# Designs tried in a protein design chat: miniprotein binders against q9h3h3. Part 196

Target 1, 235 residues: q9h3h3
Amino acid sequence: EDGFTAEHLAAEAMAADMDPWLVFDARTTPATELDAWLAKYPPSQVTRYGDPGSPNSEPVGWIAVYGQGYSPNSGDVQGLQAAWEALQTSGRPITPGTLRQLAITHHVLSGKWLMHLAPGFKLDHAWAGIARAVVEGQLQVAKVSPRAKEGGRQVICVYTDDFTDRLGVLEADSAIRAAGIKCLLTYKPDVYTYLGIYRANRWHLCPTLYESRFQLGGSARGSRVLDRANNVELT

## First folded at step 15 (miniprotein)

Design yE56
Fold by ESMFold2-Fast, scan of step 15:
Structure yE56 (fold): chain B 235 residues (1-235), chain A 85 residues (1-85)
Amino acid sequence: as target 1 above (235 residues)
Amino acid sequence: SPELIRWKIRMLLRFAELLLKRAEELFKEGTDPEEAKKLLEFVQRLLRMAIQLAEKLGNEELLERAEELIERAEELLEKLEELKK
């Protein structure tokens, strides 16, 4: 059951990545157009496979905002996948350290802060805050899932270039908090996503490297960040 | 690149086959036909993506494999529709 669930999530992630995206690209579009775009495509109303009653009639995999300085680099995902299959066959231990080395070797370094919110005003408001932070240059790039047929929570992903760069990961957390976000955040390297490693996986790995919790007046940063991999509080 | 497209097709086919086998298991057990139908609809989506990429790549083997799997999915969907009656 656990193995099937992980593969199913991986399949859905791949399909979403391959379906069309609704993108506000600040590299080519004036920032003054953002508010109109956000009003046209609120994530609580955009449907995954299209619906005559929604803003989209065609499938949408993701709703994304690219910052002015955004430069995508996914690394060598194919090489990563081949090395992963070889690793599983080799009998060598599958640990966080082993996955980190695979990621570094294949330059699959990006990661993301995740927040899960129910469809509605709170989701749309949070996304608008994140989108403005991206367009204003405090964050590099972000995306939010459309509404699924079955409902359930939607996810906002805020990306950083290098999950091994702790300072960069923490700077992104600070910018998210400065944008008014108060919910739980978890940070996941993309290498875990590409390998299909989710919460309940057969290798008993925790795909979450960092966890951020909002604190009222408790921190100069507005949050408390825990390093889940080393079990150490960073803030 | 052709290598990237080939890799994507292989991954789509792998996922489609895995999910199709799960739908076949659910059908045989007679449990949760709505879940089996949802899986099959998603399998058909993955396979349509694979077919478009295989046609673009010009790879007959991958195209034939995708067409074989989509036929299996369509057959199972027809059997599920018969159960509703």
Scores: ipSAE 0.640, ipTM 0.889, lowest interface PAE 0.9, mean pLDDT 87

Design yE57
Fold by ESMFold2-Fast, scan of step 15:
Structure yE57 (fold): chain B 235 residues (1-235), chain A 85 residues (1-85)
Amino acid sequence: as target 1 above (235 residues)
Amino acid sequence: SPELIRWKIRMLLRFAELLLKRAEELFKEGTDPEEAKRLLEFVQRLLRMAIQLAEKLGNEELLERAEELIERAEELLEKLEELKK
């Protein structure tokens, strides 16, 4: 049953990636247009499959903001998948370390900070803050899920170029916190997504590589960040 | 990338088959027809995506597999509708 839930979530994620996206692209659109775009497409009102009463009549998989410096680099996903199949047939242990090596070898390095929020003002406000940070250059790219027909929490994803670059991962966390975000953040490398590793997986791997918790009371940064794979504090 | 598109089709088909089997289990249990219907509608959506990609790729084998699964989903959805009537 737990495995079914993970596979169902994976299926929904894939469908969302393949459906049309609503994109604010700061590489081609003036920053002055962002506030109007955010007002037109608040994530709490954009529906997954469209609705006459929502801003969209057609399906929307994701609402995204691309920064001025955003340059998509998925790496060698085909080579990664071939190597993954070879790894599974080799009998070699499947661990965070072996996946990390495969990702580095094939340059599949991107990853994302995730935050889950209920539909409403807090979600829309959090997304607006993240979107402005992206357009202002403090973050590279971000996306937020539309509202599901059955309800439930929506997710904001904030991407970094390289999950092995701890400084870059921490800088993204700092920018998220500077935008006023105080909820729990978890970081997932895209390599896990490409290889189908979700919450319940047969290799018993934790898909969360880093975790960030907001910390009050005079920390040099607004958060405590953990490396979940090595069980070590990064801050 | 034709190889990436082929991988996407295979993943869509794998997910569709898994969810279809779950819908079949719910139908057999007879206690949750609305959930079974929601799963079948989503399965049909995944399979339509797979069909579109398979047609664009020109892969007859993957297209045929997707069509087999969508027919199976349609049959189950009809059975659910018949029980309502």
Scores: ipSAE 0.630, ipTM 0.892, lowest interface PAE 0.9, mean pLDDT 86

Design yE58
Fold by ESMFold2-Fast, scan of step 15:
Structure yE58 (fold): chain B 235 residues (1-235), chain A 85 residues (1-85)
Amino acid sequence: as target 1 above (235 residues)
Amino acid sequence: SPELIRWKIRMLLRFAELLLKRAEELFKEGTDPEEAKLLLEFVQRLLRMAIQLAEKLGNEELLERAEELIERAEELLEKLEELKK
């Protein structure tokens, strides 16, 4: 029963990845065009499957901004999936350490800071701040979900190249905070997304590695970061 | 790569089959037919993606599997729509 929700979320994520994306690519588009693009495609108004009166008539899986230095590297996702099937068939225990090793072996190292916001001004404002940070080089790449047909919260994903590089993960958090973001953030490695690890997974794994909470003044980094699994503050 | 495309097709088919079985269970329970309909519409979307990739890859086996599943989904959706009449 718990596994059904995780499988449905995995299917939705795959479908979104395969549907068309609205992309501002700073590698090929002048930074001066960003504000017009953001005004044209506010995420609270872009609909998942297209809608009369929305900015899009066709399905949109994601709205994304690629930084000047962005170099996509998904690793060996096929090899990861084959190894995952073998692991499940073997009867060997499925643990965070085992999944981390699969990710490293197959070079599936990217991960992302997640923020969930209701459709509206706050979401659009947060996305604009993140997009500007990406175009200005403080972040590598980010995407935001379109508005779902059934409603609900939207998600902004801010990517880092290597989830095992703790410094890089913390640097991305600092850049997000510097962009004016104050909501709760959680960090998820893409290997968990590819393998369908979500909140109600059957292996009882924590679906995220870190959480970041905003601090009202006093902190140079603007937030406190916690290792969720071990309940250890990383700062 | 052809192997990545093949993997994507297999994953789409796996998800479609699991969600289709869930929709079939909801239909048998006779509760919340609108939820089952939304799930079937999503299943059809996954299968259309699988069909397009299988056609592009030229893999008749995967294409046939996708067509079998989409036929099952269409049949169940038709039954659900008849209940609304």
Scores: ipSAE 0.628, ipTM 0.886, lowest interface PAE 1.0, mean pLDDT 86

Design yE59
Fold by ESMFold2-Fast, scan of step 15:
Structure yE59 (fold): chain B 235 residues (1-235), chain A 85 residues (1-85)
Amino acid sequence: as target 1 above (235 residues)
Amino acid sequence: SPELIRWKIRMLLRFAELLLKRAEELFKEGTDPEEAKYLLEFVQRLLRMAIQLAEKLGNEELLERAEELIERAEELLEKLEELKK
């Protein structure tokens, strides 16, 4: 069942990416319209497949906010997939370093901080804080999942351009904390998503690179960040 | 690119088949009918996406595979819905 759960989550993620998105695009929309947009589409009320009682009648895969300077950094995903198939066929070892090198070679560098929250006021408040940080330029782009039919936690994803840029990843963590977020955060490079590296992967790789825990009254940054691969606290 | 579209279709078909088999198992065992229905509705969504992409790509083999799977899903969903009556 562990394997089935990972496959099911992967299928849901792919379907969400392909279904329509609700987007506030700060590149073309005045920042003054953000508060009204957030009030119209609170993630706790937007339903995944549409419902007469929700803000949407049609399916919504993601609710997203694009920053004014946002430029999609998609990389060569097709080349990455071809190289991945070749690597698996070759019998060469599959390690975090090998995946990192494939990502660099094909310019698939984006990654994201993930947070999971139950539907409700706290989710909507957290999303509003993140959305404002994106529109104000402290973060580049973010998205949040809509509400599943029977609930369950929703996910907020906050993207950075380059997962190999540790300082940039840590700066995003700081901005998330400054927005009032106190829950556990984990950081995942998009290359792992494209290659199907989830918690129960066959190569036994840790599916996240960093973990951030809120620390009240301690740490200059308001959080403790762990490098998952090396089990080293970052100061 | 056509290659990326082909990869997406194959991934959708793979997921649909895995989830459909799970729904078939649940139906045979008579367990979790709501979960089985949810999986079948989701499988149909994945397959409709696959059909749309296969038609754009002009790949008859992938289109035929998607149509076979959606027919299986529709038949099982119909049987499951009949149980409620």
Scores: ipSAE 0.615, ipTM 0.887, lowest interface PAE 1.1, mean pLDDT 87

Design yE6
Fold by ESMFold2-Fast, scan of step 15:
Structure yE6 (fold): chain B 235 residues (1-235), chain A 85 residues (1-85)
Amino acid sequence: as target 1 above (235 residues)
Amino acid sequence: SPELIRWKIMMLLRFAELLLKRAEELFKEGTDPEEAKELLEFVQRLLRMAIQLAEKLGNEELLERAEELIERAEELLEKLEELKK
């Protein structure tokens, strides 16, 4: 069943969030230390549960870089969760608009641009570019998943404070492109992640609000951004 | 906050129970013991997290619930290991 698959993904996300993170925090660490930190912890080599042969012997949930201006505000996630349970038992329609309303009510506004890459040089190079953009102030916060024991693609997440702020979302896309990223990007509000709504969910909701495709010199931003919900080109 | 810790424990227990039931289904089917084992190892990880938080919170009821689920997962894992012999 679709619900079970979504709950498994939600469980894995929760476990990763609760396990230790490897963090470069630009609020307390000089920018000059970044290159050495990136060399020590390339995401293609850091393992999810630790390995004597990897940079980590202990489990790592995420590898993250916090910008100098980073100020965490995850909102009222507990209240969001309770309201979601109440909505499901109410029999009222579950739509993108309903989720947006819950997110606004509980101030769970953050969202992220996602890119999925296979373990290897291209992943490590992309992450280094994103990390430098964060430390230099063009992006606020980013994280990348460690390597899973079965392999598979890893994900880089680049966060924005408010998924309802289109201009802020587009500015983050521009900064990602300026960092040299050319692959497909998708944007997902954190409200979907907190509620365990992934692809193949029982409500048939698309958790992706935007797509960004690299464009060779065609736009001022170097990309074409599509609003998937309304099927409207924004750039 | 105690409220946030309680919420995290409840979510961990909910996920652990759902995944444990899936592992039990796979065991009954008898077709892919490695998938069932991987689910059980993950279930045990979620439950160990729940136990640590329940101990920090000082909530005996939640601690007992987590301990019951981890015992159930351990029993199933032992049965799967016996099938390999």
Scores: ipSAE 0.609, ipTM 0.882, lowest interface PAE 1.0, mean pLDDT 86

Design yE60
Fold by ESMFold2-Fast, scan of step 15:
Structure yE60 (fold): chain B 235 residues (1-235), chain A 85 residues (1-85)
Amino acid sequence: as target 1 above (235 residues)
Amino acid sequence: SPELIRWKIRMLLRFAELLLKRAEELFKEGTDPEEAKELLEYVQRLLRMAIQLAEKLGNEELLERAEELIERAEELLEKLEELKK
């Protein structure tokens, strides 16, 4: 039923963000400790709400790795919220361009490449590759969801500082591919997450800006990237 | 930062209120009591997080709002449980 509404998805995301995180912070932790940390907290076994016999007894919202140079910049999130409420009240059309302009005006620029994988060895292997790329400096920051009670897919999020910086978004895609990832990737700006833009949203917007597909047979980039918002092939 | 924590509390409260209103609509219509119960349990989780953050921030207005909503959710949950045979 309504379990697929955008409001439900937004609430679940907020709950995960506010629950405790398991973090490997390369700014304060030696890189030599990463492999042991990854072995202790494989995402296929860490449970969302805690479980006897899992690595965690208490709820975990996210498992994250922060790179050596990671410096979070939240922008003007309060201003974004106020402007969003005003826009909705105005009755003006809500489009990708309008949301992009709000994000730029309020400096809420971060975004993320998303990959959805079933619990298991492939997920854990993909996460380990991404985590190593973060610690080695090829990516800035990443997180992965814990295993839900109902099963289903887990998500790996690989962040970039500025979703309007197309080159930076594409460089992150290349680094993900270089880490051995071959599955479908989609890119979502954090402004969409903050404003509750998920599948089945009221404005019928595609919840992602870019899509990346692995190229079989090899290409200079290793992938084809499509700009969903403008219907333009980037590679 | 305190500013981000305040904004996060506001977002938690907003999402909790939207879900609570949905649960209230289902209760009023007399349909999908299990969906309404699941929504209310989720609302309670979001509001407990908002309460902890508001207490840490020392913001009485946000704390009062969160407590108001969680009491409303608890009352509706009790009513749903009473209707269940």
Scores: ipSAE 0.013, ipTM 0.360, lowest interface PAE 8.5, mean pLDDT 82

Design yE61
Fold by ESMFold2-Fast, scan of step 15:
Parts: sequence; C-alpha cells; structure tokens
Structure yE61 (fold): chain B 235 residues (1-235), chain A 85 residues (1-85)
Amino acid sequence: as target 1 above (235 residues)
Amino acid sequence: SPELIRWKIRMLLRFAELLLKRAEELFKEGTDPEEAKELLEWVQRLLRMAIQLAEKLGNEELLERAEELIERAEELLEKLEELKK
C-alpha cells in the first residue's frame, strides 16, 4: 500500500500485539481439537476489528498456535530500548552488527520466518499446515494476522528462540517446507521489529536477515537460504 | 512485570505521537484528508491501549500523557470533519 512508512508499520504491529489474540495452546488443549479450531477461525475470515458477520465480534490482533513445549522469553526489552536511545544519541553508526550486539547484550534473541499471502484458500491451507506442525512438535510457535483490509496480504509468522542460532533458523525453514509451504520466506529478528526496522527505514537497513526460496532440483526438493546482509548462501 | 508494561506504554505513546505529527503535517499541506483520518484512527487505537495499560498500572503521569495526546488527536479529527462540511 502506498503512503505507509516504517513508523506506520511499527505502530500497526504494536497495536496488534496489544489487542486480544485467538490462541490454540497445545500445552493445555488436546491436539484432537485443532481441526475444529482451525475451521472456526480461518484467518481469511477473522477480521482485525471484529464484525458480527465474521467469526469474531471483538478486535483480534493475532491468531496463534502455541506448541506443547513453548516457553516464551522476551529478554530485557526495556534495557534494549534504553540502549537504542543511547545509540541514536551517540552518533555511532546503526548497522546490522550494532543491532545484533544490542540484541545479544539484552537477550532479545527471538526471531521469525515470515510469509505473506493473499486472503483466501491458499492462506487458510498454509496456516493449517503450519498449525499442525506446531501442535505435532516440528515448530515451536506461530501466528497469523487477521484480515484488516480487503485485498491486502496477511502474514504468517513462525518463531525461533534465537536468531543467532543459524542451525535452529534453518531447522525451522526445513519444517515449514515439510509442512507443504512453497512460497518465499524471509527471516526477521524481533529486535528489528521492536526498534521499528521495516522497509524504507531511515538507517537503510535490510529489514530481514535471511531469505528462503523453494526449489525443485534433480532427485531432491529443498530450499535455498540466503544471508541477505552478507550475500552468502547457507544451503 | 510493571517495568515492561511501563515500557510498552511509552512505546505506544511514542508511536502515537509520531503518527499524530504526520497527520498534522498532511493537514497543514492540504494533502489527501482521508490519509490523515486513517492515521488518526491508528493514533486513537494506540492511545486507547496506552490508557488501559496506564490505568491498570496506576501510573497517573502516563495516563495524563495519553489523555493529552488523545485530546490533540480528537481536535485534529474535528478540524478535518469541518473541512468536509
């Protein structure tokens, strides 16, 4: 959409995080209930601000599935913010390496694989596949945005605990592919989200660290994962 | 934790103020008023969340700041609606 800036995207993300979430929590809910829950709350039909004609009458920020072993650790987000303010005031260059250092220092390590899909059957099918992988233990946690604008794409986020753990990031990519997902994936550390690093940011940083493309090749299928910042192939 | 909630309130207030300033710029420039209205709707949503959290936290300073910004946003919305009449 034209007219949106990095600040607008950051504000929207924060609003969604603060609004109520629709959650299937495999830590407290039997896996046998997942299919009914997915049928009740298809992301293409759940509306961001609620509507009597949709599955929800109240606002929904995210639709999420928590795996059986999910244990959230947000790190020291307050310390991260203070350090970020100091960094901006200092005049020191703001680079991927500097942000990585801030994230490690303050233990804000989580990150996510992102896929953007138009509202409809393909989105709902992709989300169902990801949700099943989470409940079955191949992925730890995932969420999908509700429908906020007619024709606008929705995002599925698949989280990993530590964006500096490349093996863990690649294992999540493999699990996403095994769930039948073939679209472009990009990986974003949560520190970038907290600090408002989106497309067209003022620091001219690439808003994602990794890119995964599905490929068919010879006797094997797989994905190619690229480190965007260093232009190095990881797979 | 109360500290994390306080940080979230400050982040909501910061983003609301940035969007509000952008809406004010669009109003001053005479740019598409529908874009300014959309920004103000986001501002109101962020500020309602900030108010709810500040009330729960019992932080009067943050609550007053959020109320100040929401009043400013409502004033701009009224100006935009007057232009349409």
Scores: ipSAE 0.013, ipTM 0.455, lowest interface PAE 6.8, mean pLDDT 83

Design yE62
Fold by ESMFold2-Fast, scan of step 15:
Structure yE62 (fold): chain B 235 residues (1-235), chain A 85 residues (1-85)
Amino acid sequence: as target 1 above (235 residues)
Amino acid sequence: SPELIRWKIRMLLRFAELLLKRAEELFKEGTDPEEAKELLELVQRLLRMAIQLAEKLGNEELLERAEELIERAEELLEKLEELKK
C-alpha cells in the first residue's frame, strides 16, 4: 500500500516535470517585472490541468523562479539509475551512506528544502517571499506546485546545488527564514527523488536528511535545524 | 540527447504499466472505482507524453508500445463505466 503510494508519487512528479512550466527567469527578465508576474500567477489559483476560469487554460507542471546566477546541473541521472538497479540486485545494504556515495559518484548533488501549505493566501504570500529572495540573490532557484484537482496541499521547493555541502544547506534555510517563512521545512536530496524514496519506502529510510523548525524563544537564530540521519542538532 | 529521450520514454512506459496493472487489480477486486479512474487518467497522461517523445525520436517501436497501453487503459475505463449501469 505505502510502496504503491511511492510509485504513484514518482509518476506524478515525472509528469509535472515534463509538462510546461511557468517561469520567471531573472537571467533574462528585469527584476521590476516580478511583482506583476506574481500577481498574474498566484500558485493557489494556477491549476494543474488548466481551467478557463484560472490564470491558465493549459496544463502547468510547475511555477518556477530562476535566479540571475542559476546554472542547472542534473548530473548523470541515467548512470545513477543503472547503478541503483545493480545495487538492489547485489544484495548490498541500502542505507543513507550508500545512496550518498551513488549520488557523489554520478554527480547528482542538488537538493531542496520543502514546505507544504494549503491553497490560499498564506501559500501565495510565502511563494512571493521566496520568489523575491531568489530574484534578489539570497536563493538560487525555487518552484511551487500548481493546485491539484483533489485540493490537497501544495509544495514549495527551494534548491541548493550540493546536498553534501552542509553550510550551503544551512545558508539556504537562513535565507528562507529571513524571507518570513515560519512553517516546518524538510530537506530532500534530488537523488532520493530520482530513486523514488518517499514516505514509507520499502528500505525504511527517512525520506529527508534535515528538518528545520521555526523557534521564537532563544538565541538570535530563528530556526532549529536537525540532521535526521545522524540524530544531531546543527543549530 | 537521443539517449536521454529514450530513457525518459522507457521510464514513462514503466510507470504507466505499473499504474495500469494496479488499476486492473482494483477493477477485478471491485474496489474503489474512483481510485482506478484517477490512476487511468495519470496513465493516459504519461502515455501521451511518451507518444510525443517517441514521435520526435522517430522510434516506431516505442510509439506502438505506448499506443497499445493507451488502448488497454481506455478499454478498462469503458469497463468501469459499465459497472455503474
Scores: ipSAE 0.488, ipTM 0.832, lowest interface PAE 1.7, mean pLDDT 86

Design yE63
Fold by ESMFold2-Fast, scan of step 15:
Structure yE63 (fold): chain B 235 residues (1-235), chain A 85 residues (1-85)
Amino acid sequence: as target 1 above (235 residues)
Amino acid sequence: SPELIRWKIRMLLRFAELLLKRAEELFKEGTDPEEAKEMLEFVQRLLRMAIQLAEKLGNEELLERAEELIERAEELLEKLEELKK
């Protein structure tokens, strides 16, 4: 079937969220222990299902760092899903603005900056920089995928608590750049994930709200940020 | 919430069934037994997650459906292993 690959990717994403996570929690663990933890669990070596020779013997869904002030709030996901079903039945146009309003109404506000990197030193170095920024308080929470069997790219996700808070989203971008990250970043609200809107969806929705590209010299924040939803340059 | 847990179980079952059907197609085609085995191992993982959630929720219908699918996956895995011999 035409949709098989999309369903398979959705299944993998759900399984990763439900499998055990390796977590450095700065709310309960001294910052001085971070370097040892990062050395023990480099993302390029942690395998998804616990292969021989990896640091893990059991499956790992995500490797995560929680900041000192991290307070998870998923909002009313159940209400969001019910409203989404009602919207699809109503015949009302399904647009980015409509999803934004549903997310606000049900307080499903979190979102994330994503970066994709090949397994290796560059990924591990990038993750270490992000993890230190989280522990030092410049970012709130982040996670990175373990190494898949096929050796495809891994993803680092850096979360913000409110995708409608443009200042907060841009501050996270600045902190990522300050950590030495130079690759392309894309920002996606979690509302799209909860509704199962991934790629090439039937409503032609772009789940990417912002795009950040590193800029050498000239830029006050070190990057060009584009608001994809409104097609506006922010920097 | 119980409704969110029920939604997760239904999604896991839907994914498991779709992947199981694909593994069954690969078995009939006889083209890639290692790919079929890996897919069935993933199906079993999804179904074990569904069973744990269904047991916690106390939903007999969802539990029975998950057990039905895992038995079907186990049967296909046995057939694949038999062909290797």
Scores: ipSAE 0.579, ipTM 0.862, lowest interface PAE 1.2, mean pLDDT 86

Design yE64
Fold by ESMFold2-Fast, scan of step 15:
Structure yE64 (fold): chain B 235 residues (1-235), chain A 85 residues (1-85)
Amino acid sequence: as target 1 above (235 residues)
Amino acid sequence: SPELIRWKIRMLLRFAELLLKRAEELFKEGTDPEEAKEFLEFVQRLLRMAIQLAEKLGNEELLERAEELIERAEELLEKLEELKK
């Protein structure tokens, strides 16, 4: 990857956010309708730009499930972007600490656990488990990418309100594991996404704060969580 | 809010211009014409989003900028199709 790849990924993310979403909203839809909705829109079959042979004929940016308590708060993303540009021109050090401070100052606090899975039964099964956990109240919000024309892995994102709230991040991990998820999970604050900081960035920043691995016979939580920045085991 | 919509338009235009320049470089180098075409199709998508938002805002400056970029993308796409013939 290079700088162009980072900008391209940012452009794709923005386009996906702006295209229509397929949403199961538990705030307005009975939980009993979830299974039929999941059967109608399995993420391995929903196509990014529409296809007569798929569940959608029109573009879909994301497939999402909103929990009953969902209350979106993206913070001041515009102010964050302006402050980031000012920081770059100031000559001040660009470190994880400075990004954290920008995020706090502009209230851009959300973050997400990410899992990447190939299109197929395992992806659809994992998504169904996450969606049920959201509707049942164990998780707040989740989304999954549709199948791209180029192919490749799809991503499930499970959101938390505040990446600085370590307990909340760990509780979400526990709920994901309780939903039957066994693959590798990584946690990324949305501030990195909004600033277009991906792997291979010129500041050598790691946008991943936490890593979760499934632990078969170990803890009651069912996983080992590592703070990647400090190389410290949290569970 | 109008401020948020304006910010979104500016970001769409910035991404579209960056990807368009990349497609123009690929065309100039004579490599990856299919990749250049994919970039141009994506650029057109980003610009159509920008146009819809600019029309809603009534911002003629942003609308004109988006129209300039979409014309450049269409010209390059036509040149790529000519090379295939």
Scores: ipSAE 0.563, ipTM 0.860, lowest interface PAE 1.4, mean pLDDT 87

Design yE65
Fold by ESMFold2-Fast, scan of step 15:
Structure yE65 (fold): chain B 235 residues (1-235), chain A 85 residues (1-85)
Amino acid sequence: as target 1 above (235 residues)
Amino acid sequence: SPELIRWKIRMLLRFAELLLKRAEELFKEGTDPEEAKEILEFVQRLLRMAIQLAEKLGNEELLERAEELIERAEELLEKLEELKK
């Protein structure tokens, strides 16, 4: 039954990626238009499948902001998928190291910091802060889920180019904290998302590589970061 | 890439079948009819996506599989709706 939850989450992620996105693209849109766009599409009000009373009448998979320097490189996802099927057929153990190697071999290196918040003004405020950081160049790209029918928590995803680049991952964490975010953050490589590695996965892998907890004080970091894969605290 | 699109269709069909089986189990157990309905509505959405991709790809085998699953989902959804009456 644990496997069902992981498959269900993977199915939802795939469907969201395939549905239309609402995008503020700073590469082609002046930064001065961001505030109006955020007011038009607050994530707490944008519905997953569209409602006459919401900002959208049609389905929306994600609400995203692309930074001025954003250059998407998803790597060889096709090759990754083929290698993943071959690995599962081979019967070889599936481990964090094996998945890391598949990601490196196929150049599927991007990853993301995740934060989960209930629908409401706190979510909308957090998203606005993240979106401004993206448009101002402190972060590269971010997206937030629309409001689901069941009204559960929504997720903000803040992407980095290379999950193996620890310094880059930590720099993104610092920028998120500087934007006023105080909730728990977890870091997930996109390879795990593509391969359906979620909390209740059948391989019993930890679905996150890093965890960031807000820390009160004047620290430049503003947070304590744990390397979950290596079980090491990064202060 | 036609190969990646084909893989996406297969994944959608796999997810749809797994979720449909879960909805069938809930119906058989007589528990959580609202959850079963929500699952079936999502299954129909996944299958509509698979049908659109299979039609564009021109893959009749995948299209036929998607149509079989969506018919099965529609039949179960109708049974659940009839129980409310």
Scores: ipSAE 0.612, ipTM 0.878, lowest interface PAE 1.1, mean pLDDT 87

